# Designs tried in a protein design chat: VH-VL binders against q8ixk2r445to577. Part 14

Target 1, 133 residues: q8ixk2r445to577
Amino acid sequence: FFGMLQNKGLTDYCFDYNPPDENQIVGHQVILYLCHGMGQNQFFEYTSQKEIRYNTHQPEGCIAVEAGMDTLIMHLCEETAPENQKFILQEDGSLFHEQSKKCVQAARKESSDSFVPLLRDCTNSDHQKWFFK

## First folded at step 10 (VH-VL)

Design p91
Fold by OpenDDE, fold request of step 11:
Structure p91 (fold): chain C 133 residues (1-133), chain A 119 residues (1-119), chain B 107 residues (1-107)
Amino acid sequence: as target 1 above (133 residues)
Amino acid sequence: QVQLVQSGAEVKKPGASVKVSCKASGYTFTGYAMHWVRQAPGQGLEWMGYINPYSGKTKYNEKFKGKATMTSDTSASTAYMELSSLRSDDTAVYYCAREKYTDYYFDYWGQGTTVTVSS
Amino acid sequence: DIVMTQSPSTLSASVGDRVTITCRASQDISNYLAWYQQKPGKAPKLLISAASTLQSGVPSRFSGSGSGTEFTLTISSLQPDDFATYFCQQYYSYPYTFGQGTKLEIK
């Protein structure tokens, strides 16, 4: 699966990674932003290693969850995907992080109208449903 | 360079409609939300809403629901805002403004379109 | 809606003066605050984002500070080109709202 990773519940919002420096793509948080179909910052790939790969730049980035965190941070992809970079995109659209046993949910930054994907207890909410477009 | 060029001034009678255009250039039109902001004479700025040119999805300020309709033509890289049932208090300068990617403030503005409603 | 209140509404100053404009939000907006400059007959121009980030091409005499509910725009040494109306804007939540403006005029 590849393309824009769009949320079902939060209509018109997609995974977005916009690092300050295109040559330094790791260490920043993945956010949600209005889908734009340009690829680039919104182009992701779900691989056979269960990675969510940011395949726009070299070296390629893979979404990771750091210890004790509920945010998605871009790390470098590795030859063998580390445990904190493994996700299961379920048939029902849920995106499950294996190590934390949490699901990725479209969430507000506090009470603002900006959004980020966060790890939360798994529910049947459409805000935890994702699809590639 | 990024440019937003709006249509010319309009003079309308009460009850009429007006459609303001905002032609974008210098960037990928579908990649950025286009907002509309109005400024009545001697007044401050009022956010009216935005359109995502890629999806056509819109979000309106409740104050302007039923008053303003935002559309876009990706082939023309142009955003439109139509005002209906014009009243004298719709007299204002209307601006299109590009949203800074992922940051939600406005980095580029059109030159503004003056809409005057008078009997 | 979040109400943005600027003070003062009008400010008279001289070239070389240090000028401070205040913007108060009716609720905590973190640092989701932008400052714009508007001259007569022109569109607003972005000066500051994220409460304190100076935009490219904006003179260094402009600075922004604050977080939460209190914000300030400061011009360290007023220049002739700075006489204009200034607006703050919150982009914390919809609907986005602006302060009523501060007209900075020459004394």
Scores: ipSAE 0.909, ipTM 0.957, lowest interface PAE 0.5, mean pLDDT 96
Fold by ESMFold2, fold request of step 11:
Structure p91 (fold): chain C 133 residues (1-133), chain A 119 residues (1-119), chain B 107 residues (1-107)
Amino acid sequence: as target 1 above (133 residues)
Amino acid sequence: QVQLVQSGAEVKKPGASVKVSCKASGYTFTGYAMHWVRQAPGQGLEWMGYINPYSGKTKYNEKFKGKATMTSDTSASTAYMELSSLRSDDTAVYYCAREKYTDYYFDYWGQGTTVTVSS
Amino acid sequence: DIVMTQSPSTLSASVGDRVTITCRASQDISNYLAWYQQKPGKAPKLLISAASTLQSGVPSRFSGSGSGTEFTLTISSLQPDDFATYFCQQYYSYPYTFGQGTKLEIK
């Protein structure tokens, strides 16, 4: 799959990666922002290795969750996908992180009306359902 | 250079409608939400809502649902806000304001459009 | 709705004075607070975002501080161009709301 990764419950919001320095794409948090299609910040590829790739940079970035954390951050992609970079996009739209056994949820940042994808216990919430467009 | 240029002042009678325009230049129009803010005479600022010009989707302050309608024309890089069933307390200056990408505060404002509702 | 309350509503000061304008939120808004300056007949101009981040081109005599519910805008040495109305605004949750404004007047 390739395109804008959108949330079913939080409509009009897409995965967005806006690093402070476009030339240093590693180590910053993925956010959710209004879908806009502008530039490369909201375009991701879901690969056969179960990676979510940010394909706008060489070397390419892959979304990861570090052990004990719940935030999605950008790492470098590797030849063989590390466990912390593997997500299963299920038929029901859930996005399951294999290593942590948790699902990606659209969540409030600091209880505000700004949003980020975070790992949470898996539920049937529409805020845990994702699709490419 | 980012600019937001609004349509001119309007004088209307109660019960009429008015459509204010906000023409954007100097940036990718569809990449930024456009907000509308009112300022009644001698009063503070009141957020009315926004439109995402990429999707056409809107969010309204509940106080203005049914009163305000926000639209955009992406080919003209122009946002619109229409007020219906005008009353005297709709008399105000109406601003468009651009949301800073990913940061949510307003980095650029239009010059304002005065709408006067008089009998 | 989050109510933003500014103090004072008017402030008289002389060139060279240090002035402080306060803004209180009715609930914790973290640092999701902006300050705007507005001259008569003109649109607001952004001065500070994230409670304390000075915008490019804004003179360094302006500063912001605070988090949670209490915020201040400080002008360290007032200049003639600084006489205006100042608004705080929260962008923590919808509807976004503004303080009622503080008019800074020359004595």
Scores: ipSAE 0.762, ipTM 0.913, lowest interface PAE 1.2, mean pLDDT 93
Fold by OpenDDE, look of step 12:
Structure p91 (fold): chain C 133 residues (1-133), chain A 119 residues (1-119), chain B 107 residues (1-107)
Amino acid sequence: as target 1 above (133 residues)
Amino acid sequence: QVQLVQSGAEVKKPGASVKVSCKASGYTFTGYAMHWVRQAPGQGLEWMGYINPYSGKTKYNEKFKGKATMTSDTSASTAYMELSSLRSDDTAVYYCAREKYTDYYFDYWGQGTTVTVSS
Amino acid sequence: DIVMTQSPSTLSASVGDRVTITCRASQDISNYLAWYQQKPGKAPKLLISAASTLQSGVPSRFSGSGSGTEFTLTISSLQPDDFATYFCQQYYSYPYTFGQGTKLEIK
């Protein structure tokens, strides 16, 4: 699966990654932003290694969860996907993080009307449902 | 360079409608939310709402629901805002403004369209 | 709605003066605050975002500070080109709201 990763409950919002430096793409937080279809910052790939890969830049980045955190951060992809970079995209749209045993949920950022994907206890909320478009 | 060019001044009677256009150039039109902001004579700025040209999704200030309708034509790279049931207090300069990518302030503005409602 | 209150509403100053405009939010908006400059008959121009980030092309004599509910725009040495109306804007939550403006006029 590849393309824009869009949230079901938070209509019209997609995974978005826009690092300040195009030559240093790791270490920043993945956010949610209005889907725009331009690719690049909103183009992701779900791989057979259960990675969510950001491959529009070199070196390739993979979404990771750092220990003790509930945010999604961009790390470098590795030959063998580390545990903190493994996600299961279920048929029902739920995105499950294996290591934390939590689901990715569209949640409010510091701004009450901006959003980020956060790890939360798994529910049947549409805010925890995702699909590639 | 990014440019937003709005349609010309309008003079309308109460009860009439007006549709203001905002033609975008110098960037990918569908890639940025287009907002509308009005400014009554001698007054401050008032946010009206936005449209995502890619999806067509809109969000309105509650104050302008039923008053303003925002649309877009991707083939023309143009955003539109229609005001209905015009009243004298709708007299204002109306601006289209591009939202800065991943941020919610406005980096580029149209030159404004003056709408005058008078009997 | 979040109310943005600017002070003063009008400010008279001379070239070379140091001037400060204040914007107060009715609630904590973190640093989600932008400043705009508007001249008569023209659209607003973005000066500062995130309370203190100077935009490209904006003279260094402009600066912004503050967080939470209190914000300031400072012009260290007023130039003739700076006489205009200034607006703050919060983008913490919808609906986005602006201050009523501060008209900076020549003394």
Scores: ipSAE 0.615, ipTM 0.875, lowest interface PAE 0.8, mean pLDDT 94
Fold by ESMFold2, look of step 10:
Structure p91 (fold): chain C 133 residues (1-133), chain A 119 residues (1-119), chain B 107 residues (1-107)
Amino acid sequence: as target 1 above (133 residues)
Amino acid sequence: QVQLVQSGAEVKKPGASVKVSCKASGYTFTGYAMHWVRQAPGQGLEWMGYINPYSGKTKYNEKFKGKATMTSDTSASTAYMELSSLRSDDTAVYYCAREKYTDYYFDYWGQGTTVTVSS
Amino acid sequence: DIVMTQSPSTLSASVGDRVTITCRASQDISNYLAWYQQKPGKAPKLLISAASTLQSGVPSRFSGSGSGTEFTLTISSLQPDDFATYFCQQYYSYPYTFGQGTKLEIK
């Protein structure tokens, strides 16, 4: 799958990656922002290795969760996907992180009206349901 | 090079409607939320709401629900705000303002449209 | 709604003075605070975002500070072009709200 990765519960919001330096994409947090259809910052690919790739720049970025953390951070992709970069997009729309055994949820950043994807215990919440468009 | 050019001043009678336009240039119109802000004479600034031009979805300040209707025309790179059932206290300057991508504050403003409601 | 309160409402000062304007939020807004300058008959102009980040093209005599509930805009050496009205604005949560404004006048 590829395109805009949208949230079912937090409607009109998509995965977005807007690094401060477009040529140095590693180490910044993935956010949620209003879907806009411009490609680039909201264009992701879900691969057969269970990666979520941000490949609008070279070298390619893969979404990861570092040990003990709940935030989604951009890492460089590797030839064989590391465990912390593996996500299972299930038929019910849940996005399961294999290493942590947790699901990706749309959440408020600092209780504000800005949003980020975070790992949480898996539930049936629509805020844990994702789809590509 | 980013420009927001608004329609001209309007004088209306109570009970009428007015539609203000905001034509955008110098950027991809559908990539940025467009907000509306009013400034009544001798008063400060009030946020009215926004439209996402890509999806057409809106969010309104509760104060202006039923009063304001925000739309956009992607082919014309133009946002619109219509005020209905005008009263004298709707007299104000109305601004469009572009939301900075992912940062939420307003980086570019239209020149303002004065709407005067008088009997 | 988050209420933004500015002080003073009017400030008289001379060219060369150091001027401060304060803005208080009715609840914690982290650093989601912008400052705007508005001259008569013109739209607001963005000066500061994220409480302290100076916008491109804004003179370095402007600075911002604060986090949480208390914020300050400072002009280190007032110039004739700086006589205007200044507004703070929170963008922490909807509805976005503005302070009532501070009119900076020549003494």
Scores: ipSAE 0.769, ipTM 0.914, lowest interface PAE 1.2, mean pLDDT 93
Fold by OpenDDE, look of step 10:
Structure p91 (fold): chain C 133 residues (1-133), chain A 119 residues (1-119), chain B 107 residues (1-107)
Amino acid sequence: as target 1 above (133 residues)
Amino acid sequence: QVQLVQSGAEVKKPGASVKVSCKASGYTFTGYAMHWVRQAPGQGLEWMGYINPYSGKTKYNEKFKGKATMTSDTSASTAYMELSSLRSDDTAVYYCAREKYTDYYFDYWGQGTTVTVSS
Amino acid sequence: DIVMTQSPSTLSASVGDRVTITCRASQDISNYLAWYQQKPGKAPKLLISAASTLQSGVPSRFSGSGSGTEFTLTISSLQPDDFATYFCQQYYSYPYTFGQGTKLEIK
């Protein structure tokens, strides 16, 4: 699966990665932003290695969860996917992080009306449902 | 270079409708939300709402629900705002403004369209 | 709705003066605050974002500071081109709201 990764509950919002330096793509947080269909910052791929890849740049980036964190951070992809980069996109649309045993949820950033994907306890909320478009 | 060019001044009678246009150039139109902001004579600025030209989804200030309707034409790279049931207090300059990508403030503005409502 | 209150509403100053404009938010908006400059008959122009980030092309005499509920725009040495109306804007939550404006005029 590839394309825009869009949230079901938070309508019209997609995974978005916009690093300040296009030549240094790792270390920044993945956010949610209005879907725009231009690709680039909103183009992701779910691989057979259970990675969510940001492959518009070389080397390719993979979404990771760092120890003790609930945010999604861009790391470099590795030949063998590390445990903190493994996700399961389930049939019901939930995005499950194997290591933390939590689900990716569209959440408010700092109680504002901006949004980020965060790890939360798994629920049946549509804010935890995702699909590629 | 990014440019937002709005339609010309309008003079309308109470009860009429008016449709203001905002033509965008210099960037991918569908890639940025387009907002509308009103400024009554000698007054401050009021946020009216926005449209996502890619999806067509809109968000309105509650104050302007039922008053303003925002649409867009991607083939023309143009955003539209229609005001209905015009009243004298709708007299104002109306601006289209582009949202800074991922940051929610306004980096580019149209020149404004003056709408005058008088009997 | 978040209310943005600017002070003063009008400010008279001379070329070379240090000028400070204040914007208060009715609740904590973190650093989601922008400053605009508007001249008569013209659209607003973005000066500062994220409370303190100077936009490209804006003279360095402009600066912004603050977080939470109190914010300031400072012009270190006023120039003739700076006489205008200034607005703050919060983009913390919908509906986005502006201050009522500060008219900076020649003394």
Scores: ipSAE 0.878, ipTM 0.946, lowest interface PAE 0.5, mean pLDDT 96

Design p91
Fold by OpenDDE, fold request of step 11:
Structure p91 (fold): chain C 133 residues (1-133), chain A 119 residues (1-119), chain B 107 residues (1-107)
Amino acid sequence: as target 1 above (133 residues)
Amino acid sequence: QVQLVQSGAEVKKPGASVKVSCKASGYTFTGYAMHWVRQAPGQGLEWMGYINPYSGKTKYNEKFKGKATMTSDTSASTAYMELSSLRSDDTAVYYCAREKYTDYYFDYWGQGTTVTVSS
Amino acid sequence: DIVMTQSPSTLSASVGDRVTITCRASQDISNYLAWYQQKPGKAPKLLISAASTLQSGVPSRFSGSGSGTEFTLTISSLQPDDFATYFCQQYYSYPYTFGQGTKLEIK
């Protein structure tokens, strides 16, 4: 699967990664932003290693969860996907993080009207359902 | 060179409708949300809403629901805002403004369109 | 809705003066605050974002500070080109709202 990763509950919002420096793509938080269909910062790939790859830049980035955190941070992809970079996109649309045993949920950032994907206890909420487009 | 060029001034009678256009150039039109902001004479700025040109989805200020309708034509790289049931207090300069990508403030503005409603 | 209150509404100053404009939010908006400059018959121009980030091309004499509910725009040494109306804007939550403006006039 590849393309824009859209949230079902938070209509018209997609995974978005826009690092301040295009030559240094790791270490920043993945956010949600209005879907624009141009690819680039909203183009992701779900791989057979259960990675969510940001492959519009070289070297390629992979979404990771750092210890003690509930945010999604961009790391470099590795030859063998580390445990903190493994996600299961389930048939029902839920995005499950294997290491934390939590689901990725579209959430408000600081109670604002900006949004980020966060790890939360798995529910049947549409805010935890994702699809590629 | 990002540019937003709006349609010319309008003079309307109460009860009429007006449609303002905002033609974008210098960037990918569908890649950025387009907002509308009005400014009554001698007054401050008032946010009206936005449209995502890619999806066509809109978000309105509740104050302007039923008053303003935002649309876009991707083939023309143009955003439109129609005002209906015009009243004297709709007299204002109307601006289109591009949202700064991922940051939600406005980095580029149209030159404004003056809409005058008078009997 | 979040109410943005600017003060003062009008400010008279001379070239070379240090001027400060205040913007208060009716609730905590973190640093989701922008400042704009508007000259007569022209569209607003973005000066500062994220409360304190100076935009490219904007003179360094402009600065912004604050977080939460209290924000300030400062011009360290007023220049002739700076006489205009200034607006703050919160983009913390919809609907986005602006201050009523501060008209900076020449004394």
Scores: ipSAE 0.849, ipTM 0.941, lowest interface PAE 0.5, mean pLDDT 96
Fold by ESMFold2, fold request of step 11:
Structure p91 (fold): chain C 133 residues (1-133), chain A 119 residues (1-119), chain B 107 residues (1-107)
Amino acid sequence: as target 1 above (133 residues)
Amino acid sequence: QVQLVQSGAEVKKPGASVKVSCKASGYTFTGYAMHWVRQAPGQGLEWMGYINPYSGKTKYNEKFKGKATMTSDTSASTAYMELSSLRSDDTAVYYCAREKYTDYYFDYWGQGTTVTVSS
Amino acid sequence: DIVMTQSPSTLSASVGDRVTITCRASQDISNYLAWYQQKPGKAPKLLISAASTLQSGVPSRFSGSGSGTEFTLTISSLQPDDFATYFCQQYYSYPYTFGQGTKLEIK
């Protein structure tokens, strides 16, 4: 799967990765922003290894959640996907993080009207449903 | 290089409508939300809402729902804001402003369009 | 709605002075605050974002500070070009709101 990864409940919002320096893609948080299809910032690939890849440059970035955290952060992809980089995109649109047993949810950053994807206990909320366009 | 050029001043009678345009150049029009901001004579600034020109979706300040309608024409790289049922207190300068990508504050502004409503 | 209150409303100063304008939010807005400069008959111009981040092309005599509910714009050595009206704006939540403005005048 390729393209813009959109949220069903938070309509018009997509996964977005906007690192301050395109040559330093590791260590920043993935956000949600208005869908616009501009450049590679909203272009992601879901792989057979259950990775969500940011395929801008090499080496590629893969979305990860560090132990004890709930934020999605960019790591380098590895030949064999580490457990913290594995997400299952289920038929119902939920995005399940295998290691933590939690689902990706669209959430407010600092209670503001800016948004980020975070790990939360899995529910049937449309804010935990995702699809590629 | 980024420019937002708005349509010229308008003088209208109460009850009429007006449509202000904002022509964008120097950037990818569909990649940035376009906001509208009002400034009444001698007054501060009021946020009116935005349009996402990629999707056509809008968000309005509740104060302006039913008064303002925001649209865009991607082939012309132009945003529009229409005011209906004009009243004398709609007299103001209306600005378009571009949202900074992922940061939400306004990095570029149009020159403003003066709308005057008088009997 | 988040109310933004600026002080003072008018500030008289001389070239070379250090001036300070304050902005208070009616609730915690973290650092989601911008400062704009507006000259008569002109559109606002962005000076500061994220409470303290100076925008490209803005002279280094401008600085911003604060977080939460209290914010400050400082001009370290006032120049003739700086006489204008200054607005703070929160972009923490919709509707976005502006302070009422501070007019900076030559003494």
Scores: ipSAE 0.750, ipTM 0.913, lowest interface PAE 1.3, mean pLDDT 93
Fold by ESMFold2, look of step 12:
Structure p91 (fold): chain C 133 residues (1-133), chain A 119 residues (1-119), chain B 107 residues (1-107)
Amino acid sequence: as target 1 above (133 residues)
Amino acid sequence: QVQLVQSGAEVKKPGASVKVSCKASGYTFTGYAMHWVRQAPGQGLEWMGYINPYSGKTKYNEKFKGKATMTSDTSASTAYMELSSLRSDDTAVYYCAREKYTDYYFDYWGQGTTVTVSS
Amino acid sequence: DIVMTQSPSTLSASVGDRVTITCRASQDISNYLAWYQQKPGKAPKLLISAASTLQSGVPSRFSGSGSGTEFTLTISSLQPDDFATYFCQQYYSYPYTFGQGTKLEIK
């Protein structure tokens, strides 16, 4: 799949990656922001290796979760996907992180009305449901 | 470079409606939410809501639901706010303001449109 | 709704003075606080975001501080162009709300 990765429960919000330096894409957090068509910051590819690639840039970035963390951080993609970069997009729309055994959820940052994708215990919440568009 | 140019002042009678425009230039119009803020004479600023020009979806401050309708025309790079059933309390300056990409605060404002409602 | 209480409402000062304006939120808003300058008949202009981040093109004599519920805008050495009304605004949670303003006028 390729396109804007949207949340079912938090409508009109998409995965968004806007690193401070476009030439240094590694190590920054993926956020959720209003879906838009500007630039390439909301375009991702879900690969056969179960990666979520930020593929409008070379070298390509892959979303990862570092051990003990719940945030989604950009790493460089590797020839063989590391375990921390593997996500299963289920038929029901849930996005399961294999290594941590948790699901990606749209979550409020600091209880505000700004949002980020975070790992949480898997539930049936529409805030844990994702689709490409 | 970024510029928001609003339509001119309006004088209306109670019960009428008015549609204020906000023409954007110098940036990708669909990439930024457009907010509306009012300032009654001698009063502070009050947030009214926003439109996402990409999707057309809106969010309103509850106190303006039914009063304000926000729309946009992507081909004209223009946001609109229509006020219905005008009352004297609707007399104010109405600003459009652009949301800073990913940061939510307002980095650019239109010059304001004065709407006067008088009998 | 988060209430933003700004003080003082009016502040008289001379060119060269150091001035401070305070803004208090009714709830913890982390650093989701902006400061705007508004001159008569003009739109607000953004000065500071994230409580302390100075915007491009804004003179370095402006600074902001605070987190949580208490915030301060400081002008270290007033210039003639700084006489205006200043507003704080929270963008932590909808509806976004503003302080009622501080008029900074020539003494």
Scores: ipSAE 0.497, ipTM 0.848, lowest interface PAE 2.5, mean pLDDT 91

